# VHH binders against Flagellar brake protein YcgR (ycgR): the designs that were tried, part 4

Target 1, 263 residues: Flagellar brake protein YcgR (ycgR), of Thauera aminoaromatica (c4kar8)
Amino acid sequence: MAELSTPSPASPAPLDGGRGDELEKFTLRGARQILQLLQDLITHRGLITAHTGGGHSFMTAVLKVDEERGRVVLDPSPDPQANRRALAAPRLTCVTQLDGIRIQFPLVGLGEGQDKGRPALFAPLPAEMLRLQRREFYRLQVPLAHELSCLLKAEDLARKPVEVSARVIDIGAGGVAVVVPTGAAEFVIGGTLPACRLALPDGEPIELDLEVRNLNRQTQRNGTEQLRVGLRFAALPRAADTRIQRYIFKTERALNAKARGGL

## First folded at step 1 (VHH)

Design yc3 (from yc1 with R98T L99Y Y100R S101F T102G W103S G104P P105L)
Fold by OpenDDE, second read of step 2:
Structure yc3 (fold): chain B 263 residues (1-263), chain A 118 residues (1-118)
Amino acid sequence: as target 1 above (263 residues)
Amino acid sequence: QWQLVESGGGLVQAGGSLRLSCTASGFTVDDYYMGWYRQTAGNEREWVAFITSEGSTTYADSVKGRFTISRDNAKNTVYLQMNSLKPEDTAVYYCAATYRFGSPLDYWGQGTPVTVSS
């Protein structure tokens, strides 16, 4: 009776060394970078999927960064069992998305407590955070000082052509987010705005077609209502794409340099 | 104007099934994290399920294995398939969307009531 040695499940092939190097490019290990990214998650109320292992996960958010104590405060699950699993887990794998960028980071040493009288989870600051920037989905927050604008050719409620100068607040390879005054024009999701003009700092405005992808009304702190319009580049000439990419790259580099204490 | 509109709620017997739908208008859900919450009278709203823009799903432990969240971007709709319903699942169910386009935006529906009778 030959004992059929059940082949030991092949250890998943070590992620090829080349992929590790690529991941390193996207791995933040600097304390300041980590703190900034966590703060960004707080500011943007980023929902985080925390994986506890065994196929279990719960939704959380970073509530606070305690720099003095070197810890992060997380929102506990409404499910006590999920919290118990989290506390029992040797490691949490936290996954989220910010500005279309996938963010992954480990948390170890999870504890429970109270923050300002509310139940909270606590963990030491992550030693590393993975920020997977897909170029296609990356959105640059446009610095206010750059004053990017987009002239939108839209229609009013009467379907009369109107031109609206919109501030660009966000730009990526695939499109822009703009803010317009409420009532300035009527936008239809899926509608095309032809022959719009995107103004970049580096030269003449770019003429392009835009597709309306989303509409969001926002009330500003001053009580004024603004409309955020998400616009996709419907037909972007190659030259325009290059200019946009160059602007994004240059601006990102400048912002990163400033964040590092560069002049 | 942006809105989320839930539908599909109602009365069902224990062990039964319901399918909730949430349709967005005024925005496309493609880039949104979509989720379901539920609230009972006198209690805080609790999350039930989430689906990312990439289609990754997560569930509260109380509904895991019984509920399935899915999305149809072409229909601008998120679904919650609820199977093996229990009286404890009785609540008003709310659809939520979280999106960041320069700043985080959270949108909520008006809710759809689900009643599970024993």
Scores: ipSAE 0.000, ipTM 0.216, lowest interface PAE 13.5, mean pLDDT 82
Fold by OpenDDE, look of step 8:
Structure yc3 (fold): chain B 263 residues (1-263), chain A 118 residues (1-118)
Amino acid sequence: as target 1 above (263 residues)
Amino acid sequence: QWQLVESGGGLVQAGGSLRLSCTASGFTVDDYYMGWYRQTAGNEREWVAFITSEGSTTYADSVKGRFTISRDNAKNTVYLQMNSLKPEDTAVYYCAATYRFGSPLDYWGQGTPVTVSS
């Protein structure tokens, strides 16, 4: 009776099947660069998805960089099990975004302790950090079933204020792509759409300002023309940013679980 | 509007009990870690207890064995049962929601005062 070795769930394939050589261009190995990027994450209060292996992850943040001790201080999970997994893991894979750029870095040698009387996780500074500039690689494709929408406050051709309900097709830390009917509103690249409302499944819509970054006309299979609008978050409250990051995290986790045959 | 509203604070004698409630509005707390903090005048806000979405609880050493945090997702409410209260427990208690433990919280209540008289 041959024990069918259940294939170890494949580490998520590096998103970019591009040749190892291209990743080198985006890999920071300089100590100063790494420190600066970590400091930027602190300054921007960037949420980090920490992967502990086995399909498990938790949300964290860099709280402090201790240059003297050569260590990074992370926010522990409120879940003791997640912390145990993190501490037991040979490697923590940290994934985050800053200004729409995906950042990935490994941490090894995690320990637990206290920072200023608060529970904290400690790790040596990462030896390398990957900064992927290609915005396209870091947007979550929104499942159709989630029915994310964004109410856009725009102008029509006559410069009359109009409200357009747009379907969100992808979302990232830096913005959303939406589809609108052609002719529903006039969009100008670089233009700001104030006081828009992004609807997430977890509560009330988020009010936010959006900047038009890209316009692409698409013809649907049915012959209908749609306008894809790439929008940047111009001003995002901290609470809104957290909600967006959480949504992305949860959705990615669910998609991954489904892909593994678990849902 | 996203809001956490605390209630249940008041004056109690040493050795007494109080139950604090925190109700969220405008958002669901199902996916949040819910917690309580307390702050005394002139001191930093300190964490007291947290509960995960799965019901796992964590307590500060100062309140272990005396305080119990619980949640009712259907009511969108988190509770803090405080037993064997001490004068040193006197503080303003704040409810918080977060995705992480010990970091800046995403949502805060306005606080409810608890005074324990000797």
Scores: ipSAE 0.000, ipTM 0.244, lowest interface PAE 12.9, mean pLDDT 82
Fold by ESMFold2, look of step 8:
Structure yc3 (fold): chain B 263 residues (1-263), chain A 118 residues (1-118)
Amino acid sequence: as target 1 above (263 residues)
Amino acid sequence: QWQLVESGGGLVQAGGSLRLSCTASGFTVDDYYMGWYRQTAGNEREWVAFITSEGSTTYADSVKGRFTISRDNAKNTVYLQMNSLKPEDTAVYYCAATYRFGSPLDYWGQGTPVTVSS
């Protein structure tokens, strides 16, 4: 019997740039901090997903830092087409993790050359790097058995109020993703949904304001359309944050115990 | 003295499966990225898949979803499971070891031929 293939390796997606003011407190701008973080990536052989735009990315690593010339040296892709896309891109968005800490930084001005007789890519040092603890980026995939829902107070196409009960598919410290039938309501990126209700298993629903951050259409096998809606928590109260974090912690612990052969 | 020895190649009908093995001797694979390349007559070698020393995998677009690379460091061996084979997969398959994705490969195997007939 042949062994069944596993899914393709997942590449970490860049964080939404539209959240720049929320991410500022996690942004490193000091030259010494940036050099130290890059050196940590070199020392630990940190694998980096470099996004070139249009859904394209390639795997790379920081090979060295040339502090005197102010540049980083990157490992080229074994795929020549990926290298051509990288050199043509106005900006690379590099995403990686080190010891559970998410790291993201831009590179501009990428060039091709050699380092000690081996092919290499070169770029100026990034002027900034995001460094995020797990809490700041983690999204729990909600088990289907939990049947988590969020009541959305939205508007239809005629701008009349509608209430939509949406299934929550993932949840993190900063928001949720939900699915709704296509046409259930009109959603606009940047729009605010006030006084929505998030139903967690351990008490009364949490009332909170949500902001629409992304929309993705999906077609089910039976031909019906649904919409994945990414929602950000606006001004999350301490009590609500505590309950959400507790749900995430308990659920992840239970899932880890199941993966180790216990429940 | 070091070597990489591939095995498991052969003739298979389209839609079938093969598992290639590559065993290292004279060095340990633990710290290397391990990979597979393939070559058809008259063409340059084409990258197929890599697995890093930490176990992360990456694949050429032409084989994603059909091929799986894995490693067993205790056996000093890397594998390529090839499913849903197509005539276009016909090639000599080479195992390789390196420290980086884009540098010249440090070690090559002798190759194992794979033929996929219709």
Scores: ipSAE 0.353, ipTM 0.744, lowest interface PAE 2.7, mean pLDDT 85

Design yc9 (from yc1 with A97K R98Y L99T Y100P T102W W103L P105Q)
Fold by OpenDDE, look of step 3:
Parts: sequence; structure tokens; C-alpha cells
Structure yc9 (fold): chain B 263 residues (1-263), chain A 118 residues (1-118)
Amino acid sequence: as target 1 above (263 residues)
Amino acid sequence: QWQLVESGGGLVQAGGSLRLSCTASGFTVDDYYMGWYRQTAGNEREWVAFITSEGSTTYADSVKGRFTISRDNAKNTVYLQMNSLKPEDTAVYYCAKYTPSWLGQDYWGQGTPVTVSS
């Protein structure tokens, strides 16, 4: 009877730092925030995949935060080789999840020692921790070929209602980012744009309310100025949510397939 | 199956010496963090010494300078050399394979009794 080695759940791969600018808003750098998050990991006994580089990883957990010494205590691997790799690695990339939130943080300066008479790994406290909500994992850079658009119902400087057709540049479960010509409308952070229409490739536009969350002026290579508007779905019907999720999933799958050389 | 078997306990006079042995089966001792605990009746088990896979050793303050943990990989055995024994060292001594806390419990031997007479 061949013991079906239950495939070890695929260790979540670290997020590639290439998305650095987009991840900044989800990066915790405050000492208190970091300590709290580490404490939460301890409380919930969150299993951590520690990546040592070269495709190697091992499972660990945060056992303790030593604030006095400014270090974190980790469980060592039962595999001595994994521990050796960890100790030799210039950087350990720790990946975990808590309450559906992906957490990623680097540890540097790993050492071996004792905690309460038990073997442990030690590292200085991370300088930063990335915390991504599940909804953020679904953020898809929309392929230009899809030509997603959102009809925004906004106001101009004179508070006159205007409709602006905006190109959707990214989409997630929680909202969209769009680009509009500068001066096309006046946007206020925290403001609601009611009865907007999101156009998806699979059917009729979705009517939804959008909340302005961020505004960024961008200069294009051609010198043209555009406004990037981050919009949250303020009220999304369940059916619309399903459609959006389906679109994202389908698109991501297609992109991944293409990246793998399948298409 | 993983197993640890302790031996070498007994009666010794204060100031005397004993050498405890812990023979492992089912795994190699140099692959893991190995250690010794001791327990007296009515008290919690306390760690005494451990040795890492890299050979680094650590000791409880109460035994530091008197006890030495070592291993013989060829014999797959961990040792606890106990010198300058004191009545306070009287306990059942247990060998342990340390396991990460999230993986479960440490593996223990059956223990070997050590009695130090005044």
C-alpha cells in the first residue's frame, strides 16, 4: 500500500519585491505595529513558511518577542540542514497568514540559541512587515487589450454633474483604479460617486457606487498629465461581486498560462 | 519508531560522579537537538542541559560547571557526565529529543533515577 504522501501544501511563495510601490501602503514600519503583529502571530500560533533562498524553505513559528533584546524567537526546523541554511542565509523571508491576511516579513541576522532551555532561532525584530488583506490579493493589473472602463458620475469644479469615461488600470475585489484626464472632474478623497458603471467583458455594465480613496497625478511619457483615481466599491451587489471575482480569476489564470508558455 | 533509553542512574555519595547514557533508536542524535531534564517528586520537570545538532551545549545554572552533555554519533548515544554531585541533584533524569513546539511534544525516555546521599 503506497502511502500516498499527501502533497505538502505548497508553501506560499514570497511576493516579488518588484511591486514595491504598490505594496508600500501595506507595509508596516512602526515598531508598535510590528510588535503587535508579531504578538498576534504568537497568540494565534500562526505557522510560518521561512524561505532561505534557492527554493528552500522550512516551517516555523514565532515563539516569543523579546522586546528588551529587540529580537524575535522562532522554532527551529526539525531538519538540521534547513537550520543551517537559515543561519547561512543573508535574509530569511517569512510568509504566513492570519485571519485571511497574508503576512510577509524579512529577518536578517539569524542566530541559534536557547529559549527557556529549548533550542531556538533568534533574529532581530523585522524592520518592516507586509500585511495584505485577501481583497488585495485579487488586485489585477488589467491588460490593456481588455479595455475595461468605468463611467464615473462626478462633478466638475462648478459642481455640475459630469460623466467621465475612465480606463480601469487595476481591479480587485475591493475596488478599481482608473485613469482620467486631468481636469475632467473634481474628485474628493472620501467622496462617493453614485451609480457609476463598470464595464466588464462578459456582459452588461455593473452599476455601483464608488468611493474615492486616493488621487495621484501621473505624467505620461508623452508629457500628458493624467489623474489616477483609486476607487473603493462602496456598495456592491453580490451578483456584481461574483462577476468581478470571476473576471479577475479568469484573467489571472490566462495571464499565468501565458507566462508558462501555454498560450 | 523513535525511542530513547536512559541508563546509568543509581546511588552516589555527595561529591561523587555519575555518567548517564541515552541511546536513541529510529533516528540519529546528531540530527536533532538533544537534552536532559530532571524531575523530583511533586515538582515540574526542569531542563538540565542540551546539545544542538551543531554541537553547541547549554546548561542550567544549577549544574553549570559540574555537568557536561556530549554525544557519540557512532553509538547514537547522548551522555550526561555529572560531577560534584549534590543531594539537590537527586531526581529522575530524562533524555529528550527536542521538537518544535508547533509540531508537538518532545520525545522522552523512561528516565533513570539518580540519588545523591549526604
Scores: ipSAE 0.086, ipTM 0.519, lowest interface PAE 3.0, mean pLDDT 86

Design za3
Fold by OpenDDE, look of step 3:
Structure za3 (fold): chain B 263 residues (1-263), chain A 120 residues (1-120)
Amino acid sequence: as target 1 above (263 residues)
Amino acid sequence: DVQLVESGGGLVQPGGSLRLSCVASGFTFSSYAMGWVRQAPGKGLEWVSDISSGGSTGYADSVKGRFAISRDNAKNTLYLQMNRLKPEDTAVYYCAKGLEWDYSPEYDYAGQGTQVTVSS
């Protein structure tokens, strides 16, 4: 009787940095907030999946927060090999859930030692913690057929104002990712693009301010280079927010209906 | 065809309670996460709560401790008990079907919604 090893619930994979433009609003950086959240994890005995890279992870828990020393104490793995990997990793990505909310945070500078006579892992307090209430971070991959575009008001290398029509490749409540030809404009992370125009299928373009959050150069298979720009909605009117979310919701429904053969 | 039919909305005074129901059909209800989202006048869609196929629940901070999501798989029905209602809870509430059995940030179907109005 082959004991069907119930596949261990796949440890939630870390969210990739590709969504960095939208994740900022969910990122806690305040010392008090971080300490409180870590304390909540301790209180609730939250199990944490610590990712060490290379597809490896181990289960741990926050045992203690040492505010005086500015460090967090983690439960070591019962697997010595996992602990060695953790210690050798330049960064741990810790993922957990508390009250249905996904929490993710990095730990850097992991060490081993003893806490009250028990083996423990130590790391400096995280500089940031991501707290996501599920649906709030979702981004829709925009169907090519919708031909969403965003007119970006940017500057060129000479700081001359330029307008760039960018294709929207994904959209969420917090922002959009667009692709532009390389060299079309100069983008600076943290910079604001004012009075841009997002074109949705359901009406007039939406005027909004965008903040550049990430830049990624992509080489296409044909050898052409394009720039992916992650943009956060810096100032989104309520009416615009409603339209965007409605579009996302409607599009998701349509895509899923198609996938199921319902159309 | 997937159908979601919400009911139970209405007018209530602040501090009052309502219980929303959503009857699902056209899919294996017990196999999917379900959720509630709401849209207040002039605002975007807001996630309220969800429940996995296994019964794990999540709540938005704005409703935590006041709202309770539950499901009856035998009746293909999703519920939202809303207590200590506030004017800020005024919205159209939509029942939504998740893409998976577990928590999902996206939904593939939603009902027509039911109006909840909290006003003195």
Scores: ipSAE 0.028, ipTM 0.354, lowest interface PAE 5.9, mean pLDDT 85

Design zb16
Fold by OpenDDE, second read of step 2:
Structure zb16 (fold): chain B 263 residues (1-263), chain A 122 residues (1-122)
Amino acid sequence: as target 1 above (263 residues)
Amino acid sequence: DVQLVESGGGLVQPGGSLRLSCVASGFTFSDYWMGWVRQAPGKGLEWVSDIYSGGETGYADSVKGRFAISRDNAKNTLYLQMNRLKPEDTAVYYCAKGTEYYFSGSPTMDVAGQGTQVTVSS
């Protein structure tokens, strides 16, 4: 009785789809961009998972960027074995997240030494960094003080038209995220909300069509449930797009200025 | 162990709609990109859509403008809203977990569920 070895389910072939080109859109190669991103990681004390190969990794952080020497300084692992693996690895793959955006970058040529009398790992600056954020998906967190709102024309469970005033929590060139009370309306992913009104601080509300892209129920600290609705701008007029872009730009500039201690 | 359980498939007429769900367990759902792939009869596996941990979405050209992917991290659930379905959308749909991204390659999927059948037929 020959035991028919059930063929091991073939590992799904790597989806070789045209994604290589798509990944390039998210790859930073500019020296200035790389430096800025590394500085941002320092500023935010971003924890980094450093992969040394063979399924091994350790937690680290960027401690410093030495532009003069063209190197990055990393926090060594408290595990000496992890550090040995890192130093022996031909390539370190660093993975982290900043503001919900996945960042990945390679480091090669790791060395050990001291930074300000403390043990540290050193590597040349990465030649590239992957930041998985499409420019079109960049969303500005709206300051609470701006009180942006969006009047949503939606339907209730009975398909009766309802208007819901929703607070805008983030905005990008491609859409907004809003919060609504649970049960205020029924939203269907892929559904269109026509003739909604987005209120910006700089003038009259913008009339626009919105497409529901995401629904997320959130429980607030106070126990209140809210529905976060991700909305895409559908057929945004050019004038409206310009206004939205201007708002985002101005707000970002202001936030950055504040962060630098200017205001 | 990583588990993915798809649901929501069925028989629909052309122009109809379906919503697929995938419940994930055994890993930190919010840390991974998730996606949908499908296999039509006699065809290979086809990428349909994916959603990154940051919420960015991608769609195959064949489904762009008709399908919408979303996720609820609190429920460890992935969704695919399918509108304006066509006979060519007939396939087994699989929920898939993404792997780490590498510079040398495209994002890969390492685990998939058992799939849910979607049939579009008049």
Scores: ipSAE 0.006, ipTM 0.204, lowest interface PAE 12.0, mean pLDDT 83

Design zb2 (from zb1 with K97R G98S L99Y Y100E S101P E102L T103G P104T F105Y D106Q Y107L)
Fold by OpenDDE, second read of step 2:
Structure zb2 (fold): chain B 263 residues (1-263), chain A 118 residues (1-118)
Amino acid sequence: as target 1 above (263 residues)
Amino acid sequence: DVQLVESGGGLVQPGGSLRLSCVASGFTFSDYWMGWVRQAPGKGLEWVSDIYSGGETGYADSVKGRFAISRDNAKNTLYLQMNRLKPEDTAVYYCARSYEPLGTYQLAGQGTQVTVSS
């Protein structure tokens, strides 16, 4: 019977590793955003893998955010040895996920104490939190009230340039799905649509190149045929990516708050 | 929204058995690794078991050979058969959705209390 060694969770690549510029767009540094994300982890009871180095980790959770003292309270390990390693570590790397989004953040200056008479770990608030939303893990269903649209630069059957305003039905870090009337344009999987314009509620439309990745024809109950087009962001400027991520984050928070009866 | 509803906990004598259930909703259950974690009073969260998409299972050393994890994808339900229970197994048990491939978990339920006492 081969002892299936529990795959030791691969130590997350240190945030300081070489592709720093690529990760910056996913890094939250704003105090308010960090506090909100930590509060979300509390609300959703996200189980966190805390890496102490040397291939060692333990499971924890954020129990409380103490804004007055500028610290986070963590659940200690049931293993005293794990807690000792955590306290001795110069840096704790915390990894978790929320709604299919990977979250990673460092904690430094870990200490032990008591919270409400229970053992707890304490650390200063993280200076940064990495939030990675991958298309394969999460797609935000766009609320109809937001009326997101994408102006597609496409071609008709005669290869004549046409502009089609398409409703955005979902959005992720990697792209959008849109709905277009059948026959409005011809789309080819793997084809590029250059200089399209994505309209977000928070400002001017974003100019971007889109790659057609999926086509799905659907007949509505009324007999009208619609084409769903899955589009990948082919060349997304950094500033545009930041705006998209901000929109997704804000909308997700609002939807989750509503679902919890908070609105 | 992801929902996980745990049930099947209770009071049992040492050496007894319980079967926990978790009903999942708000996501495609079959696409996710699922697991159980527990929290004893005054202790941190502890991983108990998980089941992967391929049917592979993992167990903490503390429960290995006593606990069995399974799933019914048609019912969106995760199970934990717990045999030969010990006082040390006393905890709130939570069903958790895994973030593949990281092996991290999201809790969404209130958990179910398991108490092993004479």
Scores: ipSAE 0.000, ipTM 0.226, lowest interface PAE 11.2, mean pLDDT 83

Design zc5
Fold by OpenDDE, look of step 3:
Structure zc5 (fold): chain B 263 residues (1-263), chain A 120 residues (1-120)
Amino acid sequence: as target 1 above (263 residues)
Amino acid sequence: DVQLVESGGGLVQPGGSLRLSCVASGFTVSEYYMGWVRQAPGKGLEWVSDITSGGDTGYADSVKGRFAISRDNAKNTLYLQMNRLKPEDTAVYYCARGSVTWYPSGFDYAGQGTQVTVSS
């Protein structure tokens, strides 16, 4: 009887720093705020996914905050190899959730030692912590089967109006990420795309204005280059917001049910 | 005014022992992060040992198992017991008060220092 290793729930991937301006308002840099948030993680025994890079991560927890020494104590992995990777990594990206709020923070200068006779990992206190409320920043990875699309009204290199049908790859209350062929249109960060159309499975497309927030070029395994465009909803009508939220919740529930073997 | 006054340094042979004292005035030692740092000739400041307000102690790897930090609250004094001294321990030793919450921890006050010389 092959013990079906239940796929460990996909540890939430770190948020890419490309949303720099939008994330700034959610970034804590105050010493007291950081200490309080770390203490809250301790109190609630929040499990943390520590990303070491290269697609590797391990589960840890904040065990202690040493305010006077300016360091945090982490629970080491039971896997020695994971600990070695952590120690060799120039930076850990720690991701966790507390009360529905996503928390992300970097740790640099990781070391190993003992805390009260127990093996522990040590790091300097993070200089910043990102605190994102789920409602605003949760991004659902859109199942390919849903075939969500967004018709973008953009301009080409010659500043001629063009319409580009883009596949939606993730969606949240605040916006969508789409992929377009390279060269399909010219996008400018901070630029507005007016009167775009988001197609949801449950009805007519939603007309909305989109603001370009980030651009990432991606090369596929087949060598094809795609442009990932992060788009913020600009002035989203309440009815549209409700539809988007409903879609997200419905889809999330369905995915969770499937993961639990209920579908 | 905050003051720290170190004493107890001197010349000692390898393998010998010294006890450094640091008398604080203007604040209560037990309420602060305190530490010892040293500066050897031609070298930078090196952290040696610390004690938190909570009483937790830390030591540099170079002195671990040989040095012991303690405090007497009634005397408002910090101590460093140094055993099995080595020539490499030769330095000016400073008592310091911690003031920052960021790593590495900083110090806002230090004494004049006391010379420790380990030589045959």
Scores: ipSAE 0.008, ipTM 0.223, lowest interface PAE 8.9, mean pLDDT 85

